# VHH binders against ORC1-type DNA replication protein 2 (cdc6-2): the designs that were tried, part 20

Target 1, 379 residues: ORC1-type DNA replication protein 2 (cdc6-2), of Methanothermobacter thermautotrophicus (o27636)
Amino acid sequence: MKGDKRRDIRDILLHDETLFRNMNAFDPDYVPENYRYRESQMEALAVCIRPALRNGRPVNAVILGSCATGKTTAIKKIFEMVESTSEGVVCCYINCQLHTTRFGIFSQIYSKIFGHQPPETGVPFSRIYQTIMQHLASEKRALVVALDDINHLFYSKNANKVLYDILRAHEVFEGVRTGVFAVLSDIEFRYALDKNVDSIFIPQEIVFPPYTREEVFNILRDRVRVGFYPGVISDELLERITDHTMDTGDLRYGIDLLRVCGNLAEADASPVIGEEHLERALKSTGPVNLIHTVRTLNENEREFLRILADAGEDMTAGALYELFRESTGSSYSSFNRIIEKLEFLRLIDTRLTGKGVRGNSRILIPRFSREDLRRCPGF
Short names: E, the ipSAE of ESMFold2; O, the ipSAE of OpenDDE; V2, 0.75 times the mean of E and O plus 0.25 times the DockQ between their complexes.

## First folded at step 4 (VHH)

Design k6 (from p4 with S30D A34M T58R; framework vhh_gefurulimab; at its last look DockQ between E and O 0.54; V2 from the best seeds 0.00; counts 0 for: pae E 2.7 > 2)
Fold by ESMFold2, look of step 5:
Structure k6 (fold): chain B 379 residues (1-379), chain A 121 residues (1-121)
Amino acid sequence: as target 1 above (379 residues)
Amino acid sequence: EVQLVESGGGLVKPGGSLRLSCAASGFTFDDYAMAWFRQAPGKEREFVSAITWSGSTRYADSVKGRFTISRDNAKNSLYLQMNSLRAEDTAVYYCAADSTPYYDLGEYDYWGQGTLVTVSS
């Protein structure tokens, strides 16, 4: 209903033709039947789990790759495959951005096994832990836990305990068989483990390299073929969507652009997605979301984003703090709180590195372009 | 307020015996795994023994067969019976508690102040 053409709402609601043959293809949760370009990684994951299906212990894995390289999709797909054919392996995927404590992690495992979460009040961790492990032992079920973005367990200082609790459970509960898939963007997280945890977490490394532009185009085209009727979108427009996707480095952005374009074309009663639909989608998918999120920020948080955007490249937290302190007078404590809020809002990412200083140093990575930020109110 | 209070340390001759106690308060004792660690002069703190909620035990190789860990849930107390003591056992002994046993990971949530054991002729 937005744009230069307007129609009676009755006509929109009553049209007989739709552009979507399968809208689910554009859902964030969609797991494609023909998962391309990761066959060797899928095979490696399967090899790690296979012993668990045969009364052995799963092999631990470290899954390495930058964001949006298919790591999460691959894990969820292999877990679905295993669970569809066996009740003997519990597969639990956990987003460590959301679950950063021992209690939180094991509550997710509990929920996977029993179909409900434990009460958060009055139930000690030891009871939850024992209930899980006693179940695994008595029912002869193996456990594979994927700890996605495991760096957050290191930030919360829970990684050593969580890994120890999972991987040494057999020393308390005879016959328990456990394995961990740790997902990280940097192999150097291995160096941060206590030696006595490191010695029990001996993982296979499984690398997810960045997709090429050709691969991104083909992945998006596969989604078009599943989700739209033939001829709805041209390859030329798909190339443009591919370019925007490459600019963000996030395949999900491209998939969402396709969904929005389709909805806009349907609202216009258009038989195809045209250039005007893409232009409108670009405004609603990228800039509008950024504008909404930025509106929730205070002035110091906005200044943080201005400084980061003006740098033109990813900066260390130390370098950014120098500029931020000069501009705002804020304390380091306040600066750190801003980092955590902006990570939560998905406006920035952080990466741990040893570069430039002794110990860990954070690199701050914007999830927005300078140009998009400048279109926001107050920038 | 969580408290772990060790007692029973002292001077003992080689080959002698000593019984350490740890009185626990401020938490539900039955829900915790308990452990003993020790730190000799000039050395890092090391694992001695642990006991789970259900009474299963683990010992460091250096003390196996000579030391016995036990717990009394009715008294909220942890014990370490130390027999056949050697000069190498001289250390400050610490009581520790956590929701799970950490045999060779010294990241227990709660620690006592320690009690000195000296083995000398």
Scores: ipSAE 0.446, ipTM 0.806, lowest interface PAE 2.7, mean pLDDT 84
Fold by OpenDDE, look of step 5:
Order: sequence, then C-alpha cells, then structure tokens
Structure k6 (fold): chain B 379 residues (1-379), chain A 121 residues (1-121)
Amino acid sequence: as target 1 above (379 residues)
Amino acid sequence: EVQLVESGGGLVKPGGSLRLSCAASGFTFDDYAMAWFRQAPGKEREFVSAITWSGSTRYADSVKGRFTISRDNAKNSLYLQMNSLRAEDTAVYYCAADSTPYYDLGEYDYWGQGTLVTVSS
C-alpha cells in the first residue's frame, strides 16, 4: 500500500507536462498486464497446447470472434506463457494480412525457430519446409502456429496448402507434432475451413464473444489508469466514451477515442479531458472501424445492409428477405448466413419478437445509419 | 519455364503393360515430390501415385500392386510402370510436381498436359 503513494506524487509532478502517463496504453497492439474477461478462452487455448508440453500433439483450434474481442492478445499471451515454460514447444504467431504466401508463412516459422530469415534467393520452399520439419523432429519440439486472419490465405488461395503443410507434416516426418490455431473474424470462413480441410483439421472451437458494456467500460478504465495520469478523465466521461464504443461494436474505437481526446486536451493546454474534447474527437474519428468492417463485406452483404438501412428499424427478417431476394436472387439460406455474419460483425442487431401477435419473428436492426454507411467506400 | 511432358501413352490390351515417362524441366527436380494423376472421360481427376524427394511412394488403392512409380533425378524424369492393366485404367495420365509430398490433394504446383492410356480389347 505504501508504494502506491509515491507513484501518486510523481504522477502529480509530471502532470504539468503531459496528460499521458503511458501513451502506448492506447495502442491497438498494447497488451495489458491484466487481461480480464477472457479467462475461459485462455484456458481453452492452454488446454489445446497442453498435450504438446507432454510430448503429444497439440490440439487444433478455431478461434472465432469479431474484431477487437481480444483474440490476438489472448493468443500472444498464451504463447508467451508456453514458451516461458518449455523449450519443447515452438509457438509461432503469424498475421496472415501481412503474410499471404506459402513461402511467407513458412519463412515466419523458420525465423521463429532459427532466429533468422531464410535466404531470399536460391532456396526453394521445399528446403525451407524440410529444414523446419526435420528440426522439429530431431529436436523433439512441437510446433503451434497461429494463423491470424486466416481468411486472407483463402483470398490468396494458399489456405489449403498452408494448412496441409502444417497439419500433415507428421505423415512425412516421423515424430513431428504440429498444431494450428486458425483465427477468424468472419464466420463464413469457418464453413470454408470445414469444407476444405474437414478430414484433417478437427479443431476445438473457441469463441470470443463481444464484450459487454460493463466489460468495455472496465477495459477502457484500465487503459485510462495506465495511459493517463490520475484525474485526467472523469468516470462520467468514460461512461460516455463507453456508450460510443458500444455503438461501434469495436473496442479499438474506444481506445482510440481516449487517445484522441487526450491529444486534444493537451493541445488546449487543459489539465483534464472535457466534454468539448470528446465532441471534437467524435467528429474527427468518424466511423473508421465501420469503414474497415464494411470493406470486408461482399456485394450481397453490402446490398443487405443497404436494404436494411433504407428500410429503417424494426423490420422482420421475412420482410427483409423478400426485398433481398428481389434484389439479389439469393436463397433464404444465404440470407440467414448474411444475417449471422452481420450480427457477428456488430453491424446489425437481432431481436426475437416474443410470444406476441406476430409469432416468433426475428427483427433486424441496423446499428449504423444510412448516412454512416454511405461514408464507407464501396457501399 | 517449368515444363512437364508426359510420354508413353497408347493403346494396350487388358492385362498388358505400359510405362509412362515424364520429363521435367525449369525447376530443381530433386527438391520436388512427383505424382501421377489420371482423368477418365466424364470423371474427375484422381490420384494414382506419388513419390517424394526422398523416394517414399504412395499409391491409390485401385492401382496398388499393379503400378510402380519411380524417378531418376539425374535425368529429371518420372516414371510409372503400369502392369496388369484394366479397362478401368483408361484415362489421360498427368504428371504433377509439388514442393510438398501431400499426394491426394490434387493441388500440385505444376502439371503436365497429359498422355492418353487406352485399355481395350
């Protein structure tokens, strides 16, 4: 308890210079010390890796969740823990947005294992592959590969090859123990995985649900605690930021909003973040997350959102389907998939109409206005 | 330019034998797994046999015991010895190359144009 008071005095002394105690706390890649609200998911991930620590094969997993639900952070944390615990397991995190080729993916694995990149020229993929797998076999090290945003590999048509290369390595290299964490933000690709690698990839499904409002508030509060000096932002203002964050369905939005507010307040030479800063920040940050999410949608998905936005709130799924069918010619099954996806992406809300006059009908509600959606390129 | 050129196809009677060859060029042959696929008229392409860079072999159940795959790295050549041929073996046979030895996926990096094998009385 006595160590906390000295930090408070220093914080007061430094308050005159900047509102930020640690600006990095507002970075998207910031890993908080206290990773709350994902204990069950972390346990599930650990369970998948546990066999590898005992000379077994790691269990494959599909990690599902919308953007900013903590998937990446959870995976990185568990990998750090595992690697700190055992040299017998190699954990490799790969962002498939950055690495979309077969060679690129395995180069990352190579680098993780050997501490340097493979030669750029003169070495075929097969040699890299063999070197990796032979090393794993000879050193009796298990490999767990997290493919984050694996949907990007599907776009490049490399997903199957990469998955097979990892998952079936034991067929060629005796004693090789490999596992894959496929991370998805799009539920549609979950089905794609099943169709393409169903016989080989039998994953444990680990779902990262959206944060509750309370969770979002607490997460943001923790960021405030780490990122700002005491007294810089009020709980009341944080509540408002939380509300705005919930509207977007993206925690990153709230974190960024805090950063922007802090910057604005500093620019104004204000010792505190005020409502005026929030208002200005809201105007400046726009629906950036919405833009990114909408960019990932296909034509039919966008069309549905357009229809929904045009129709307004409180439309039944049945009524919307008729409009959607007329526009796209799509099946009801396709329509349902779209609904699920958009709900998953927090672009729409769904409500079941209670045992009332209108029967068990699903009401679909857009989370964003038509105007906001129109600001999205491609919409 | 990568090339796989199949040869040795033709007409053969049931019970007969045929040897297919595939000449590879444009890539490091020794570093690749090689495979034979076949496609009968109106049917999907199917896996026949594969041989890894290390010499390990795999066969489809339908050809096991009758066909033998081999390679000559010095000649950059792949072979398929087909014995006890059956009418059902009639197909266009394709040579394929892949950097990984996963035989049954059909997603090989390189493909030949194929050679026709007809088994008929």
Scores: ipSAE 0.173, ipTM 0.659, lowest interface PAE 2.6, mean pLDDT 86
Fold by ESMFold2-Fast, scan of step 4:
Structure k6 (fold): chain B 379 residues (1-379), chain A 121 residues (1-121)
Amino acid sequence: as target 1 above (379 residues)
Amino acid sequence: EVQLVESGGGLVKPGGSLRLSCAASGFTFDDYAMAWFRQAPGKEREFVSAITWSGSTRYADSVKGRFTISRDNAKNSLYLQMNSLRAEDTAVYYCAADSTPYYDLGEYDYWGQGTLVTVSS
């Protein structure tokens, strides 16, 4: 019998004492009751929605800011406040990393309005769209759709159609009142709007600036106060978690690091998170940003990453395409869209070498190791 | 698999009439909005007319009162009746289909190859 196992798995699973007062506080989709440092942004969002509560059309918005600047939290919070105030406004939050098609997006809108998924396989998009718009017109309800990370819709070439479908529905369905909150991490994609979409969109610009280190510390401390019992983690350890969070530039990393530290301390039957738990969390959770990003990828995008990781070094786009084509059967145009998306998500870098047809070729450089990728779901 | 095939184009004198047809196959026709677009030599493609799932119609200002769009779901066919034709109506006319109607947006899912209409003496 091997006796080097220091903790019994059964004891870990069945341990009754918990450090977590509310583990949901560390979930990526958690919306805190005490949301600070975004008061002016919350006011701007409220001004955009206000007309919808007065039988008018909501004002469209473009919400700008780098990753993890509180954009998603602010939108979810204002949507909860609006829906608690009136049944006359439907607020639908959509993550465009997960829903890249018109069918996928309007299925989310359908589910929000009716409380169940659209009819089973075989129902065409037009019927889902008509059902939504006829309901909004007949019930005199306004619709506000937040398209989070709308950049993904531009990569899938669906942005103009989705925006048109929502914003110009009143031209087909009299009395329908709609608005869009388009969330962008990069201003460059705004210029890809078709003139006929741009002319009706006319958004208010709402900027979410980066959090300061002090603000990050206080936000993490707020999550600690909601999620852990008092005394579970010291301010000194929280300062260190804040430093690591600042190094990554992603607030989500700090939040997940707290969750992992709590689980490790609980597994050790420790009443507090100590230095040793943070050290182990830093070693074991290393690709937290990778795991979070990879979760949003489809099977072809994941296969691209597997091939690149298995090479163990940078390789040319042409060389990777040959292997990718054999495993997926995908076209070169589809392959190029994957390169654009993965570079945007900071999973790869691309460089020109001056080699190849007519002097230039692209080198694909992974920002992860094979070992890091193996720790992601589905790899 | 989806195909849109236009017919009925040709040479016609100013003030004349033509009827364009579009035969659709490979999809459930009555679940799609249909449209006509045109592209004149040296110009960008422009919207002409659209018809929704229920038969509601919209026309570009330049053709309103002269052109009539219609559909026959039993025959999977779209039509454009063009009356009082002008030299300015000379263009390649395209049939288009999408799950939702788009007015003045050239991003329809499916397009025909086009049929030439020449209005000249």
Scores: ipSAE 0.575, ipTM 0.858, lowest interface PAE 1.9, mean pLDDT 85
ESMFold2 (binder alone), look of step 5: mean pLDDT 83; pTM 0.843

Design k8 (from p4 with S56R Y103W L105F; framework vhh_gefurulimab)
Fold by ESMFold2-Fast, scan of step 4:
Structure k8 (fold): chain B 379 residues (1-379), chain A 121 residues (1-121)
Amino acid sequence: as target 1 above (379 residues)
Amino acid sequence: EVQLVESGGGLVKPGGSLRLSCAASGFTFSDYAAAWFRQAPGKEREFVSAITWSGRTTYADSVKGRFTISRDNAKNSLYLQMNSLRAEDTAVYYCAADSTPYWDFGEYDYWGQGTLVTVSS
């Protein structure tokens, strides 16, 4: 229904005036042409891949840095440059938050090589693995796999198996040349490696330090120059977006704020992003890390978080399990595995009730607000 | 060709014991993790127990303290000693082996045909 003060949804969708020169500049997976503040890291990645271009094995790497320090951007940029230079190197980027199983990871490698998904039904892992490795051997192609946020594979107990499958493929498939770029925040994963994986991995360490506020402002300004027409946003308003980005510690938050502000201004038929658009964006935009993390959760794990969020305060494990069992029918063992996973993902903390008491009663403490969780897709 | 053949299933009374065996062929059994799974009528397949190539064991909570998994690499065999059997243990029991050597626990790609265990009075 229309009225004097209401805009037609159709008019909003079909509006020909746009503030966006290139909306892709605000995508989480966008790779900028001018990538700066990471030149030494880019050079180190290139040195690791270079042997593969010369019919040798790539050098393995461990890529260290907190969230949103440019690790993903640097990897995607170097992979793009390598693939534009040679067909003899397959570069596969895998987000381990989304792909936690051996099958899932090798399906991504398969899709990168062949341009389509492997058959979903009736195909065992061994067939997919053999198809990949036989192709690499016959075509004399090297494989470089970036396992982004590999800590998720350690939690799923698939890390050693995946690393073994990639790094030791040459022992079964003659002439296969492979390398891994393991992206993580904690170097102690090395102590969790099986001896047969640790002995062959031997990575070069590449550190991505945190961005300074000045660097964050300049990166966001670069995205503005690519993504918006001139004059769409003032430097004063961009400084405020930078301050909010620094408060979260996540560059992706600032990039997403720019996208949301642009969409809100465009919906208002405003030629510029104003203060009112930023205020509305701040109320609607949740923490980017939370959104990405909850996307990896299955339905039972999501139900756990809904029950905890709906309580609005800390709950005992027993109290949450009673509600969880009623909605899911799950066993206490399955419930405990969810607690371990969510604690590992830093979505909850666990505290024991009482000091010196024999027998454990646990309190579950959410590391997110109900409002933040409600901003996530599917909640 | 990798092959797993289970044996030792049968009818047993509640509180009784039974030993399942799995004969492996077509691969170097000692290098691979192996496991027992079960499927009761009308239910999904359930994990029971696993043993790594190095001999480390894990058990489902429902069988801890009652079942013991073991291996004999010289005989290429996997075993499941089942004690204090309950009606709830009635299922077809499957032997499974990992496809990746020297791995701890994970996905099991090779499966036997199963052996029926019935616990009834």
Scores: ipSAE 0.000, ipTM 0.151, lowest interface PAE 19.3, mean pLDDT 80

Design k9 (from p4 with T100I Y103W L105W; framework vhh_gefurulimab)
Fold by ESMFold2-Fast, scan of step 4:
Structure k9 (fold): chain B 379 residues (1-379), chain A 121 residues (1-121)
Amino acid sequence: as target 1 above (379 residues)
Amino acid sequence: EVQLVESGGGLVKPGGSLRLSCAASGFTFSDYAAAWFRQAPGKEREFVSAITWSGSTTYADSVKGRFTISRDNAKNSLYLQMNSLRAEDTAVYYCAADSIPYWDWGEYDYWGQGTLVTVSS
């Protein structure tokens, strides 16, 4: 029973007393100076890149681990160290959830090399590719590309072509030296490679095992130490945030909970994060993996999820298509591609109805609640 | 609309010659690498030859020294000169184009409908 707590928004924005010593510590892209529990993985990444610093070819790697294992942080940290050491190696980190096409991937590489985006109109892909490879050959620079969450490229059927285009560039452009760090959540990835890619890739395997609860607590505590002033959050509340983080399997969830708790406490003019701030944060903070995944979806794919969520129950593909066609005007072929993509992304499951029902129908089963989806931007 | 149209196929005796042509339309051909593939009856599609944007070429071992790939960007055309033809060269020959050259890989973005070459007495 709280009455109408109307606050002046200006007072919230202009609050001079801050709990945050460094808000950047709670950003998903933050790379900590003290990066614990990954020393052997960092050494393995360094060994793969080291030949590129000595006019040799980098060693390819397959980086295995769940979203909670620090893979992205390790890659960004080693790339930063390499680029601070030499201009002779171009290190390009690409999130394949955001960039699923050959054009998208090579536009990121182009932007990394030249500091501006290639023209979107009137320039064919071959020209962008040739410009990149000619530059690397003429300047005697090596290229290392991290394809983070490469499974999205397999879904789009672009993975083998992208890998071929990078790894076999030396067959067209003499002296070009390239390597790929393919980041995977599934150990069976290698069986999906085309023969012409598998024969040249030959990666070193680098495993990022799950963090223990104690390691997660210590990582979150390190973020608290950097990001908040002393005494802002108790170890008891941090233990609870750790428990919720372990339940999701995503370290980013715990980091985001800390950020949200800090903002709520600051808005309350509280000098500390209390139990009430955590309770409110838990109700307002959506699943981080779902938020990042749905952010990569186009409007038709988002409309598909809205229709499915609004049904409140499993739907047949036919029933959802009728509603989807009314709102989007899309063809059945386009609709089926969306089903394949969303199933691959683990947003939905599909099953067939048995022989005893009129016609074989696909049933679409959401892996998210309506409430979870509504916490995502654009829903 | 992107199209590749092959021509020049036919019946030829062993030791004979044929010249295949591929006409490209609906895109700027000079921005594309191109290749010839063939598929013999009861066999998988196999690589024959490829040519890059700049005219650098590669050939399958089975045709090296007998076949010559070339391009004419002003005419948006790809060619395959086939000499010293053998019975085992009997196949449907396909023109392929991609923004990037793939030397031995059948995963080109654009394909023609094919032209039949029969080598028999």
Scores: ipSAE 0.359, ipTM 0.767, lowest interface PAE 3.8, mean pLDDT 84

Design m1 (framework vhh_gefurulimab)
Fold by ESMFold2-Fast, scan of step 4:
Structure m1 (fold): chain B 379 residues (1-379), chain A 120 residues (1-120)
Amino acid sequence: as target 1 above (379 residues)
Amino acid sequence: EVQLVESGGGLVKPGGSLRLSCAASGFTFSDYAAAWFRQAPGKEREFVSAITWSGSTTYADSVKGRFTISRDNAKNSLYLQMNSLRAEDTAVYYCAADSTPYYDLEYDYWGQGTLVTVSS
């Protein structure tokens, strides 16, 4: 049954009975206490950091894995453990989807060390860089930087500069000890990383394999135990959510699906999540998010998406720009800003081909189907 | 306004010498690493030599032992002393500056270039 659809919005907002024991369990940034199936990866990360606790340099690492692999969770968990153990090691986690410039990356490092933002105007990058490195040298602190989704730095052509700035600081600032954990979600960047940075970086490789279906079910079950009261969802229904999660290849989808199902059941004043709540969640999740995001776009940004969708496959930025310029008359700088915005909004992914022919070519990967886009207003 | 202006290029015979200069303005030169690049007709831009804030130098294999890079922070200037010049050294030479000490093809600021022709 579908419950009472006549409930007033105010009644829903003020309802005292909740299915959620801890809604934070369904947050994207949640780090579980019972972190399973990554024991060997956690050990490898600990081994890389251990020299920093002994007045040595950390070991650099390349962290590889696609899909729902737990890379970000593992890094955040080890960093928390290290910083709770010693003030002599600064652990800085940076999401390269959000911070794509040298200034942006080092502003995050600066803020982690000093507890406030660096001066935004009138100060050259070299002064911020020197301030960071002089502090680390004088205080005898090691720095470990995790660059999550470092492939975005390759797109912005900042990867080598950022890596060398961190890893070669000891050549200019005596006694500075630094290390990098470079995280890759796209295996195609592995070759480019090896060729461009190998002589400086010399990383330990840590692989996060895809979770099995059984592992995904158990992880989602752990989230249910933390996040919902007992009996809110059956194991049978959780098996179905696991099926849909496996189809997407993204654990976050399953976690979000649980949150949406809980909210829908609560809105219906149901004490349990039923089959009807899952059915509605599945119908609304993807298309609703796409429609909402597309509504915020201007005509040039929408035209970009139309051209990409009409191709029905991944396109090079060059090929799309030729068609885009013909349709809009827009400059290449305007076109590049659209790529950055749409990537930030998670409508597209970008990657470098690694070919090195007249510089690197960017590939544009849609995160939507042509059919999904056609359901949006104005498409 | 940041500017790098190269000078000292010209025609020289094989085995000869030339000294290139680069004058920096509009920024604090001592805060920047600096480099020389060259581009021969019909070829890609090639790294020649670089110098860090501290004066540490790096050279391309093709110029090691023949070229010497140096800087004068008081004069906001970068130099390239080129000895034992060869026909294959013929190129437009570019001065570049970067806010980091490391050598990369993607420097922040570039000069307009100065032509060096090595011909008998």
Scores: ipSAE 0.000, ipTM 0.333, lowest interface PAE 12.5, mean pLDDT 80

Design m10 (from p4, 15 letters changed; framework vhh_enristomig)
Fold by ESMFold2-Fast, scan of step 4:
Structure m10 (fold): chain B 379 residues (1-379), chain A 121 residues (1-121)
Amino acid sequence: as target 1 above (379 residues)
Amino acid sequence: EVQLLESGGGEVQPGGSLRLSCAASGFTFSDYAISWYRQAPGKQREWVSTITWSGSTNYAESVKGRFTISRDNAKNTLYLQMSSLRAEDTAVYYCAADSTPYYDLGEYDYWGQGTLVTVKP
């Protein structure tokens, strides 16, 4: 019953050297060819884009769900489907943790349309914006922009301007058709929209609920089938990886754990992943979400976290500032911006010091352990 | 209920051409990878070609350059254009819809009834 030789020549040549059939299957950015358990969400996204394929305006959407509920995968998959159907719709996915400025966001849109980066210096933002919108108008192409983790744009105070620039382009460039998919884990951003943006946005709400344990097991098994050769890992070990994934609440942890297990087995010249590889992976893998978040931080923000971690749990803002000032020379206003950013990123919590009556001190509470932080690059 | 129905088979002389079709119903055709398989008398079922939902194509070495797989999502139909046919291409040709990612060998729960291609002088 099983077909043979679906692999290309390189896969055939490498099958005796590696456990990995396709290591890309274990990347956070990987989009599987068959994406299940999100059929109703995929249909809702398709309904939002469908008018753009019929010379109409796309419907805006707010896409809501906790981390690793498949929001990014669903968006990338529907965008690929739309672009394979028509050249008349440009679909641009933007990670707002990485691109927090108007220039950065429109540079991504520019690159998607023209296939090369715009000049970083010597060209004003207005030129890049005009070039994009004139192209869309003249070629009669619609634009759909997914702003993933749009919360970061609200923190940087660029969200309303970016949304205005995209959604109201038709007021200056006749015939331009645009839509936005705003992706977030918390809908509190609604109260931060300017009236001139709120009046045109009017989104459909699409909710991505948490996966069940059975769904997580099946998703991980799908990744095993794409990423490893047959027989590399048993269902029994995959059940254990599923249990650890459920404990973290993040599907990406399970996917990364599979990658690490495969690398450890390969280093041992083992043809299979065994219990010993999982045990070593659990000790060495570290927290995936913390690693990705920390990677986006500058040196002063990282120094803040080092001082807090070394202090052991709770610390007053005043006490941390004195140590931080000694190591960085930074002003108190810069320090306060770091507190706001790290609290927004859920790396710390803040509380007011008081004996039932308001005090003037804040207490900083880390949401990570010293051990977890030390597993991050550069710590 | 997922259904696949092949057509277009027949007798053809060596060097000839033939176009097979597979009509699909009961699932969102555009979302799935669809494959062509063949089975010659007394031999195991052999994979021929796959087209993914994004339009990427792959072919068995024995048919590469001679066969072309394509899909029409508006018609829920898969095609196999066969050229330069040889005696060894004689087989019953089946289409199969992948139930999981396209690399998942053996995850085909739905197969067509097949269409016979005979290449003889």
Scores: ipSAE 0.000, ipTM 0.090, lowest interface PAE 24.6, mean pLDDT 79

